VHH binders against o26223. Designs and how they scored, part 131

Target 1, 191 residues: o26223
Amino acid sequence: MKLLWTSQHIKVTVHIDGKVSKMDVLEAIKTRRSIRKYQDREVPEELIDKILDAAMCGPSAVDERPWHFIVVRNREMLEKIPEVHPYGAMVKDAPVAIIVCCDSSLEKIPGFWVQDCSIASQNILLAAHSLGLGAVWTGVYPLEDRVEGIRRLFSIPEHVIPFSVIPLGYPAENPGTRDLFDPDRIHLEKW
Key: E = the ipSAE of ESMFold2; O = the ipSAE of OpenDDE; V2 = 0.75 times the mean of E and O plus 0.25 times the DockQ between their complexes.

## First folded at step 8 (VHH; framework vhh_lunsekimig_d3)

Design w24 (at its last look DockQ between E and O 0.62; V2 from the best seeds 0.00; counts 0 for: pae E 9.2 > 2)
Fold by ESMFold2, look of step 8:
Structure w24 (fold): chain B 191 residues (1-191), chain A 123 residues (1-123)
Amino acid sequence: as target 1 above (191 residues)
Amino acid sequence: EVQLVESGGGVVQPGGSLRLSCAASGFTFSDYALYWYRQAAGIERELIAYITSGGSTYYVDSVKGRFTISRDNSENTMYLQMNSLRAEDTGLYYCAAEYSETFYGSEPLNDYWGQGTLVTVSS
């Protein structure tokens, strides 16, 4: 009779929309799509908290963590965003939006805040997707008219730079999965 | 090869109607946001309407309520129904397409452009 040691494998199980599910990180990255149509359904505060926690987990230049987030649920404010951001029409239909900002007084290495806020913005998209939500990144920086329009609309101080507006909600569309891998974009050893 | 081909332009009286079409080929049409731009003589091209891959629409104030953008993914065609036309609507109308996952910024960098179709509203 031979005796073998074995180990048990346990996976963390998370409820999403009443279902038990797990999402592999590569699956999340590959299947996330920009969602521009949302159900008329509230997004619980608990999910926004999880998304913002994830947003702040990204690396930043010399650990400067320059990001700030404005959570917008007010219907009148959401409806005003397209007036200063014409390509953000879907924001008026979203139950909530997150504005990602840089506080320039927190910069430790000049000029890297764009990368820092881009990392936070992508983490918001992935976290929303993993929680059963849909989102889209609409750009503000570096377009100066958009930066000033959003700053004025939300009373953002001059040393704070609005970077992106991310509407989100339960999706009312399914664009499907894409295969975007292009081996011609891969260069071995040199260009 | 990617192509966008506009059609349906012409001469109309004020208050008249036209329907523009934009026939697309060479890409997965349903994955793209689609745009109509207008260029009057001596003026830079301006966005007038768009429709996302998910069907959400936007119109600038000057055309809202008069123009309707739509798409038919089975025929790879976008449309612009223009009603109650005014003299200031005269210009070259361009269609454009942008891949939905690359929507950043205040004006998307449209991946593909058409040649344009002329609309003339004669008073």
Scores: ipSAE 0.007, ipTM 0.225, lowest interface PAE 9.2, mean pLDDT 84
Fold by OpenDDE, look of step 8:
Structure w24 (fold): chain B 191 residues (1-191), chain A 123 residues (1-123)
Amino acid sequence: as target 1 above (191 residues)
Amino acid sequence: EVQLVESGGGVVQPGGSLRLSCAASGFTFSDYALYWYRQAAGIERELIAYITSGGSTYYVDSVKGRFTISRDNSENTMYLQMNSLRAEDTGLYYCAAEYSETFYGSEPLNDYWGQGTLVTVSS
């Protein structure tokens, strides 16, 4: 039975009108896209708080919760981020960015902090989308030059590792949706 | 077939101006980040500017204030306005395109490249 996945163009109607469109978790996951263009509009603190709450709700290895978050709204600082993270050009055009960091002193099992911070970062993206915002994950770790650049710029201590920079804002683009389902990546019982 | 075709290169005097174009075909232009690279003789290729699908721009320090990258999605064309050209700007200029979903802040693995257009700045 070839499941003809009719690519239903889920028109993510990004209601620009600030109405927090309540979407279910599957809808949020399926319709989320990287957003790199933002309106000239401030993001309310309330929304950032909700996003950060979501960021902290993910699992972590042995519940180590190694993540920290730097919320950046200062225009000068946002404009400086692309200087140390050249592939983060959109950050300077965002009203706010969240820098996800790991406190290595909180790590209980070596290496799992990357998974933990990844989960936190993804939750930020999903939460932002569900709240009518757009966001994009700009990778910092494991690129040493970006890690050290962000560290210096924000005076991050040596035991804390910047992991990702996530600009956020009200979307000024609609890239549509993607169907990424691949049945060939599913194995039953064994490879 | 995916194609990127650069044009607008030539010989100019120091202080002169050129406008490069990159005409794209064979892919959804609006979904791609676009890059200008250049390669001088005996030097490795370097990124000089890029523009995201959303229109955010980046410039290396050596071209800031002199070069302007832009895109016209209706024409599937990217531009590089180069002003106040210097001898050190001499090189082969390449256009590249990368699907925006691969733009995660790591070194881009550009999917498509043009053949390049030569810019010579010589007195």
Scores: ipSAE 0.426, ipTM 0.752, lowest interface PAE 1.2, mean pLDDT 90
ESMFold2 (binder alone), look of step 8: mean pLDDT 80; pTM 0.791

Design w25 (at its last look DockQ between E and O 0.04; V2 from the best seeds 0.00; counts 0 for: pae E 6.5 > 2, placed apart)
Fold by OpenDDE, look of step 8:
Structure w25 (fold): chain B 191 residues (1-191), chain A 123 residues (1-123)
Amino acid sequence: as target 1 above (191 residues)
Amino acid sequence: EVQLVESGGGVVQPGGSLRLSCAASGFTFSDYALYWYRQAAGIERELIAEITSGGSTYYVDSVKGRFTISRDNSENTMYLQMNSLRAEDTGLYYCAAEYSETFYGSEPLNDYWGQGTLVTVSS
């Protein structure tokens, strides 16, 4: 049975009226898109707190929870991020950005911190979307120039590794939804 | 078939202006970040301008204030307005596109590239 997923234009009704649209988890996952255009509107601290709470709820290797978060609202700093992150042009237009970092001193098993920080980053994106915000994951690690650029810009100590920069704001675009289901990527019992 | 086709290159005197175009087909244009690269003789290809799917722009320092990147999603076309051209701007200019959901901030493994258009700034 080829489930013809009719491209239902899920109208992400960005309720402008501050009503936190409650999305269920499957809806949030399915309808999330990278948002790179933002309204000239501040994001309330309460929403950032909720997002950060979500970011810290993901699993981590042996519960190492190596993540740290830098919340950036300063306009000058936001405008400087594209200078060290050439694909972070949208950051300068966002009212806030979260920099996800790893404290290597908290790592218990080598290499798993990338998975841990990825989970945290994805939770930020999903939480933002569920709250009526738009966000995009801009990768920092493992690109040395970006890692060092962000490190210098934010005076991040050597044992802490910047992983991602995630600008957030009320969305000023609606890219629509995607059908990403691929049955060819599903294997039953064996490859 | 995915295609990016650059046009608008040519010979211009220092201080002159050119407008480059990149016509795209075969993919959902609005979902892609778009880039202009250039390659001078004997020099590695360099990123000079970016426009995100959301319309945010980035410029390398050497072209800031002189070049303007824009896009028309209705026409599946990206533009580069180049003003106050200099001899150092001479090179082959490439259009590239990357899917916007790609978060690998690495050198855009630009999903798609054009063949390039030649810009020569000479007195």
Scores: ipSAE 0.274, ipTM 0.687, lowest interface PAE 1.8, mean pLDDT 89
Fold by ESMFold2, look of step 8:
Structure w25 (fold): chain B 191 residues (1-191), chain A 123 residues (1-123)
Amino acid sequence: as target 1 above (191 residues)
Amino acid sequence: EVQLVESGGGVVQPGGSLRLSCAASGFTFSDYALYWYRQAAGIERELIAEITSGGSTYYVDSVKGRFTISRDNSENTMYLQMNSLRAEDTGLYYCAAEYSETFYGSEPLNDYWGQGTLVTVSS
């Protein structure tokens, strides 16, 4: 809030730090692309908070909500991820990454946590895109070498399963929009 | 040594057809998704067609219905059948390969590239 020396009425302007993006949900889904190049620019904590809020809005099996999130900003740690994740090279160039994990002690129905964490991961991608950020989902589970490597690197306990690593930042590339609609994948009433 | 070698480029009239081939060596061909890219003069390479390791195909709108991508894993060769060619199809055509286990980065990372074959559609 700013106060001025004036004889006229003082108008209060509330400045909300960060960006407020108003993107139609269908537009967000259709235009989201995996982004692997990022500007050298910090992502404000408030945007990460909004993204993680969105991640937790997804449905889960019997409302079990088995997800946990590790927010990684430490440069040394980000630079180590490619050592255990062959296709995570872009993570070293990201200002921040989110690791989506399953805490198996929260499972209410065995075996549905993969769907639950997939929903949370996709919501992260869409929320980041709607806020003007770019992200990519790099797969960890079910590739056991990647699971063990990430678990070791971040001291993740055995009952917690790292599912995905999602680097994100302001995009430094624009791969454009793809048209992937295929009517042959649509079956009416039966196969 | 990994190699991708394109062949089959040339000069054709509008409405004509060409078949491009991409011969691969030095990697396990069947494990890779394969791509054709096109580069017109002064423009960035554009993806035009993809075939997954499982044989599913995808095309950009500008070539859909005119071009057909295919693969023969026994001969380590990918093909692009180009029909109803237009002047705008003129350019260098590159094949590329990406290891198919990148799962969720569905956009190609393109581990390997060929050197390109020139297609000219003359008036």
Scores: ipSAE 0.016, ipTM 0.265, lowest interface PAE 6.5, mean pLDDT 84
ESMFold2 (binder alone), look of step 8: mean pLDDT 80; pTM 0.796

Design w26 (at its last look DockQ between E and O 0.07; V2 from the best seeds 0.00; counts 0 for: pae E 7.4 > 2, placed apart)
Fold by OpenDDE, look of step 8:
Structure w26 (fold): chain B 191 residues (1-191), chain A 123 residues (1-123)
Amino acid sequence: as target 1 above (191 residues)
Amino acid sequence: EVQLVESGGGVVQPGGSLRLSCAASGFTFSDYALYWYRQAAGIERELIAWITSGGSTYYVDSVKGRFTISRDNSENTMYLQMNSLRAEDTGLYYCAAEYSETFYGSEPLNDYWGQGTLVTVSS
């Protein structure tokens, strides 16, 4: 068992045998941070499967579930992603990335696929964190150059829209936690 | 007060080298992505390199293999090692910083900017 300490004394327990300490959903949400530095360590397939399972558990408009996922482990491909997505620089240093896509042919109500894929992407981040991994959301849609770059790189069909690229791995940084609660954003009964 | 101060600019011959520095103060340096921009005369400012809070680097093709971006969090300083300089590298070089918890990885807003340091490559 390896212990990673955050600057704010957040303990992340990683088990070598793939067993990970579970955290409750509120803890996962509250303590999650974007992680952009990763250990030189492979992520077990079992963890990826759990993450993808979580990704598919979110709601979608009229249950359209338009999401698809490309799991990228190939080093050459990971290294090429920053060429078409400059602000995905950390992807080349990650052991694995998940590309979240929308199959537009599955869309039942126009426009809600963005919400659906966002929920899926967020679930990936939360699941990764709860499993002792770090991840970051790098946006692809709606930037046309990123969308087309990723499409070409991974031979994605025209009816499928790449939405996000999420590198993940065992964390090699400790950003700490943030308190983002703002009572001024809460309105009771009326604005 | 937040400050970014560039230094290390100067006049060099083609093929020469310079090392730029960007000293930061007034914010938690380690939590920020850092960027180098340059602006040649009559040309719009362009991104040439950036480094994530985690240390991952990106270079535009025109500087790839010649320039190296790095950061020292203990010194709150970012560097740009520039080798094999060319006339087209002439311009005002700007340091910028953006809080890393920006969500989408889109075009940076660049929360903070320096005043720039001039690099002139001339025979």
Scores: ipSAE 0.530, ipTM 0.796, lowest interface PAE 1.1, mean pLDDT 91
Fold by ESMFold2, look of step 8:
Structure w26 (fold): chain B 191 residues (1-191), chain A 123 residues (1-123)
Amino acid sequence: as target 1 above (191 residues)
Amino acid sequence: EVQLVESGGGVVQPGGSLRLSCAASGFTFSDYALYWYRQAAGIERELIAWITSGGSTYYVDSVKGRFTISRDNSENTMYLQMNSLRAEDTGLYYCAAEYSETFYGSEPLNDYWGQGTLVTVSS
């Protein structure tokens, strides 16, 4: 017997989504490439929201969730990043960048925030890829000159540590896939 | 054609100094991280120092405090100042380059290797 009241008893929340990707997770991991050239095309805020939601889904040490994110769309600010982050030249050409930060006041177990922010950063890369975007992780921490430069540029307080800068946009390049599997890195039972 | 040419090797007494250079051509030098490796007889080539495109420097423990890496982007040249040389520093020294996006943001392109310059520390 069919229950005619089930749909009425369950509220359906319609989420306002953009294009939904159907990419398999292993495919996403294997096909994600660092993308350093972007189309002159805006990235909708909705996609950034999805990417940051994914970033915050990562595990963290004792659930400390030490991460904060700065979303940068302002052209003047994007153009200034290479002045303090000399290897981030492609950032000025991106429609948007995400700065992953650690708020040390949220740290519950000393020293694990690096793993926590690394997980969030990788999730940003994978989520962007699944949404048809390209991204690249440009490192900030632990390079002291980059940390202080980014902190100064974005008025980041001393207890907050900028970890990575991730420019993203619709890709204007296709570097192809790589075969990086190396069975000599696999050890059974012991080293 | 991409080229990296090492020079400045030679014979020096223990405690002495040498300055190696790595002259680059065929690519945009300022965009690349640059590396010094050495290879002693019977030992696999080892990384000893590197410098990012922005000038940040890194050293392995065995050379820290004795060696100084530097670059001159106007001359497309990287240097290794080697002080307080020891017999164990004897070997063939190579330079290499990699497109210098960050450790995580760079996907490797083909590395550019130098041909090497011989350093011999002898009494």
Scores: ipSAE 0.015, ipTM 0.242, lowest interface PAE 7.4, mean pLDDT 83
ESMFold2 (binder alone), look of step 8: mean pLDDT 81; pTM 0.802

Design w27 (at its last look DockQ between E and O 0.11; V2 from the best seeds 0.00; counts 0 for: pae E 11.2 > 2, placed apart)
Fold by OpenDDE, look of step 8:
Structure w27 (fold): chain B 191 residues (1-191), chain A 123 residues (1-123)
Amino acid sequence: as target 1 above (191 residues)
Amino acid sequence: EVQLVESGGGVVQPGGSLRLSCAASGFTFSDYALYWYRQAAGIERELIASITSGGSTYYVDSVKGRFTISRDNSENTMYLQMNSLRAEDTGLYYCAAEYSEYFYGSEPLNDYWGQGTLVTVSS
């Protein structure tokens, strides 16, 4: 049975009017897009708190929860991030950014922190989207120059590893939705 | 077929100006971040300017205030206005595009590259 996925153009109704879009989790996942253009509008602290709450709700290896979050609103600091992360140009135009970090001292099993911080980062993106915000995942780890750049800029201790920078704001673009379902990536019982 | 074609290169005197163009085809231009790289003789290729799908721009320090990157989504073209050119700006200039849904920050993972256009700044 070829599930004819009719590409229903899920119009991501970016409710520009600050109305918390009530969408279910599947809708949030399916309609989320990277947003790199933001309105000249501040993000309320309440929304950031909700996003951070979501970020900390993901699973982690043996419940190690190694993540830390730096919330950046200072314009000068936001403008400096592209200097050490040249592929994060949109950060300077965002009203706020979240830097996801790993405290290596909290690791119980080596290497799983990348998965843990990835889950946290993705939850940030999904939560932002569900709240009517746009966000994008800009990679820091494992690029050494970005890691050290962000570390220096924010005085991050050596045992703490910056993982991602996620600018957020009310979206000023609508890139649409994508159908990423690929049945060829599904294997039943065996490869 | 995906194509990026650079044009506008040439020989100019120091202090002169050039405008480079990168014409794109074969992909949804508006969904891509765009980049200008350059490579001087004997030097590794460097990122000099970028513009996101949302219009945010980046410039390397050496070109700040002199170069301006822009894009026209209706024409599937990216531009680089180069003013106050210097001898050190000499090199092959490459256009690149990366799909915006990817992690941002992957130099080696740009999806598409042009063949480059030569810029020579000499007295």
Scores: ipSAE 0.587, ipTM 0.826, lowest interface PAE 0.8, mean pLDDT 91
Fold by ESMFold2, look of step 8:
Structure w27 (fold): chain B 191 residues (1-191), chain A 123 residues (1-123)
Amino acid sequence: as target 1 above (191 residues)
Amino acid sequence: EVQLVESGGGVVQPGGSLRLSCAASGFTFSDYALYWYRQAAGIERELIASITSGGSTYYVDSVKGRFTISRDNSENTMYLQMNSLRAEDTGLYYCAAEYSEYFYGSEPLNDYWGQGTLVTVSS
C-alpha cells in the first residue's frame, strides 16, 4: 500500500494491481458494435443510472438539453415495440430499453434537437459498452409511422418526439471490429 | 459458410422481362434485410431495390413501377421481377444481405454478397 499526503493532509490508500483500468475513450469508440443478441440477465438499475448520467453529459445547441428518457423493463411493453417498429425485433429479447425523446418545449434554437438527441444516444451506446453491456440504436425519428406508434404505445405527449429506441443487455454475440477509416474522406483546407 | 447465389440473368430485348433469384444459405434468412444492386461497366455498384425482414420495400426512382422485389422465407430466396427493361438496365446484378437497420445510414454496409448474374438488354 502507498500512502500519499494531499491538500489538507488527507491520507489516501491506492490499489496498484493492473485490473483497475477504465476503458480508454478511443478504444470504446473503436470497439463499440451494435449488439442485437442479449443474455438472459437483468441489467442492474445502477448501471442504467450511470448510462443516463453519461447521456446527459453531451453538449447541446445553446445548452438547451432537450432530451428525456423512458426506461422500459416491462416484458409486455418491450414485446409490443416491434408491432410499431419493424426493425426493433430484438427489443423483445432485451432486458431493458431506453427511449430517447425530445421535449420540443425545451428547444432554445429550433431544429437542432436532432443533433442534441443524437449526441445523447451515442453517449448511451458508449457508456453501455464501457460497462460491459451491448446496445443498438434503432431509429424512430424521422419515420412518421414509427414516431406515431411509439408515442401512442408509451403515452408520449404531442410536443415530445421519440427519437430512438435503444435496447441493451449483457451481450450474447461478438461481431468483431471493423476498420472503417478512409483517408480519402479527409480534406485539408478545402474540398 | 454463408452463400448467396444469383440466377436468372440473360439477354433480353428492350421492353422484355426477367426474373432474378437469390438463393441464400448459412444464416437465418428471415432476420436479414435483402438488397439488389447493379453494376454497369466502369461504374460503382448501385443499390436498386431492398426488402426488410418485415417485407417493406424500397426502390430507386429509375426502377420504380418496373421492378418488384420479393422474398420467400420458407425457400430462403429473394426475387427481383424486372419488367419493361431498358438498355440502361444492362449490368451485373448482385444480391446482398445485412443484419443492421436499412434506414439508419445513407447506404447499408451489407454483410454478405453474391457473385452476380449478368443482365443484357439489347436489340
Scores: ipSAE 0.005, ipTM 0.193, lowest interface PAE 11.2, mean pLDDT 84
ESMFold2 (binder alone), look of step 8: mean pLDDT 80; pTM 0.796

Design w28 (at its last look DockQ between E and O 0.08; V2 from the best seeds 0.00; counts 0 for: pae E 5.8 > 2, SAP .671 > .668, placed apart)
Fold by OpenDDE, look of step 8:
Structure w28 (fold): chain B 191 residues (1-191), chain A 123 residues (1-123)
Amino acid sequence: as target 1 above (191 residues)
Amino acid sequence: EVQLVESGGGVVQPGGSLRLSCAASGFTFSDYALYWYRQAAGIERELIASITSGGSTYYVDSVKGRFTISRDNSENTMYLQMNSLRAEDTGLYYCAAEYSELFYGSEPLNDYWGQGTLVTVSS
């Protein structure tokens, strides 16, 4: 069955007007784009709470839930993040950023914390999008300079590992959607 | 076919200026973050400047105040204005484009690269 995915240009209706667009899960996943331009508009705390709630709903290895979240709204701190994160230039223009971290003391199985924090990070992106916000995942781990830069900047203890920085805001761009489906990456029963 | 083509390199004296261009084709230019890298002889390639799809810019410390990265989405071209050039700025300058917001590796995972343009700063 060749799933002819007709490239339906799912117009990501970026509701610029802050209306919480209720998206179903598949729509949110398919229409999500990295947003790197933001309006000069504050994100309500209620939305951040919803996003963080979503971030904590993902699975984790043996339910270890090693994630912590730093919510950054301070303008000075937001402006400093690009100094230690070359892929975080847009953070200075965002009204808020979430730093996803791992508490290594909570890790039960070595190495799975990366998957756990990735799931949390992705849920942040999806939740943000479903709420009419734009976000982008900027990787921190495993690049040592970025890890240590973020650690120093936010006084993160040694047993806690910064994983990602995710700026958020009302989108000031609409990049549209891209079809990422690749049937060549699907193998039936065996490789 | 995706292409990135750098131009504008050359030989200049210290204190001189150059403007590099990167012409892009074969992809949705406006959706990509763009990067300038350089590689000096015997040195690893380094990121020197970036510009997001939203226009936010980054500069490595050594080029701050001297270099300016910009993009023209209507022309699918990225620029690097290089002022007050120094001998240490000598190297091959590469243009790169990246769609992915995710970065997991030890090296930047840029989707596309140019062939580079040579910049030589010499008295």
Scores: ipSAE 0.021, ipTM 0.498, lowest interface PAE 4.1, mean pLDDT 88
Fold by ESMFold2, look of step 8:
Structure w28 (fold): chain B 191 residues (1-191), chain A 123 residues (1-123)
Amino acid sequence: as target 1 above (191 residues)
Amino acid sequence: EVQLVESGGGVVQPGGSLRLSCAASGFTFSDYALYWYRQAAGIERELIASITSGGSTYYVDSVKGRFTISRDNSENTMYLQMNSLRAEDTGLYYCAAEYSELFYGSEPLNDYWGQGTLVTVSS
């Protein structure tokens, strides 16, 4: 039997004598870490499809949904990213990267696309983590040199703005979890 | 082989100055965020200052205005200029490096550490 993830929900059965469970959403949020080292192992297209479906589930300003995604698997292209994004060196070692872009012709409210693409980018990170992958958000926007470099490298048209490059793969490191909750950041009723 | 080597520590009177250096080799220096930590006797190592690969700096309140972190990517060296030194600045000073995660991977993983250089502020 073939299962269609985007049109039908995939069910995972749990066994009485073994524990196979899906990751709780709060657990995923709390345990996700930036992963910058990857196994030499390909990521199935099926998992990329699930990640991109999740990316598009985020809210957007007035439902403008300005995002586009470029999936990069070509080794030569991945190895060139550090030439135009020098602080993204781990991208060359990833089996795949996702470039999150804004199509400015879809903007309905100027400037809110940044929040929209940020939401999509975070959803990519969480979905990857929930599927047993590791990922990291490397910033492109708003650094003009990096925006232009990525645009040129991937032939992105002038009305489309590359926002982030997210390499991902099966993790080859485990940085552990962090407890970052700070109650002093919480203000009741007023500042 | 990756190396971080601190230097410039020593004994100084209160109110004095020291300049610490951290010489790096074995990795692409310009790709890394850099950190100074200090460890007083019996106390856990604490972050003092940091500088991103892009040059943005951070200081804890106790050293703001007295310490200046900088980097010279052409020499693969980070510096900490320490002015107006106080007795409580005494400790072992470490440099550390973490692969820079540009903008939205601010989960520092200090990938490399130096051996430390001792600063003693004694009258």
Scores: ipSAE 0.016, ipTM 0.316, lowest interface PAE 5.8, mean pLDDT 84
ESMFold2 (binder alone), look of step 8: mean pLDDT 81; pTM 0.798

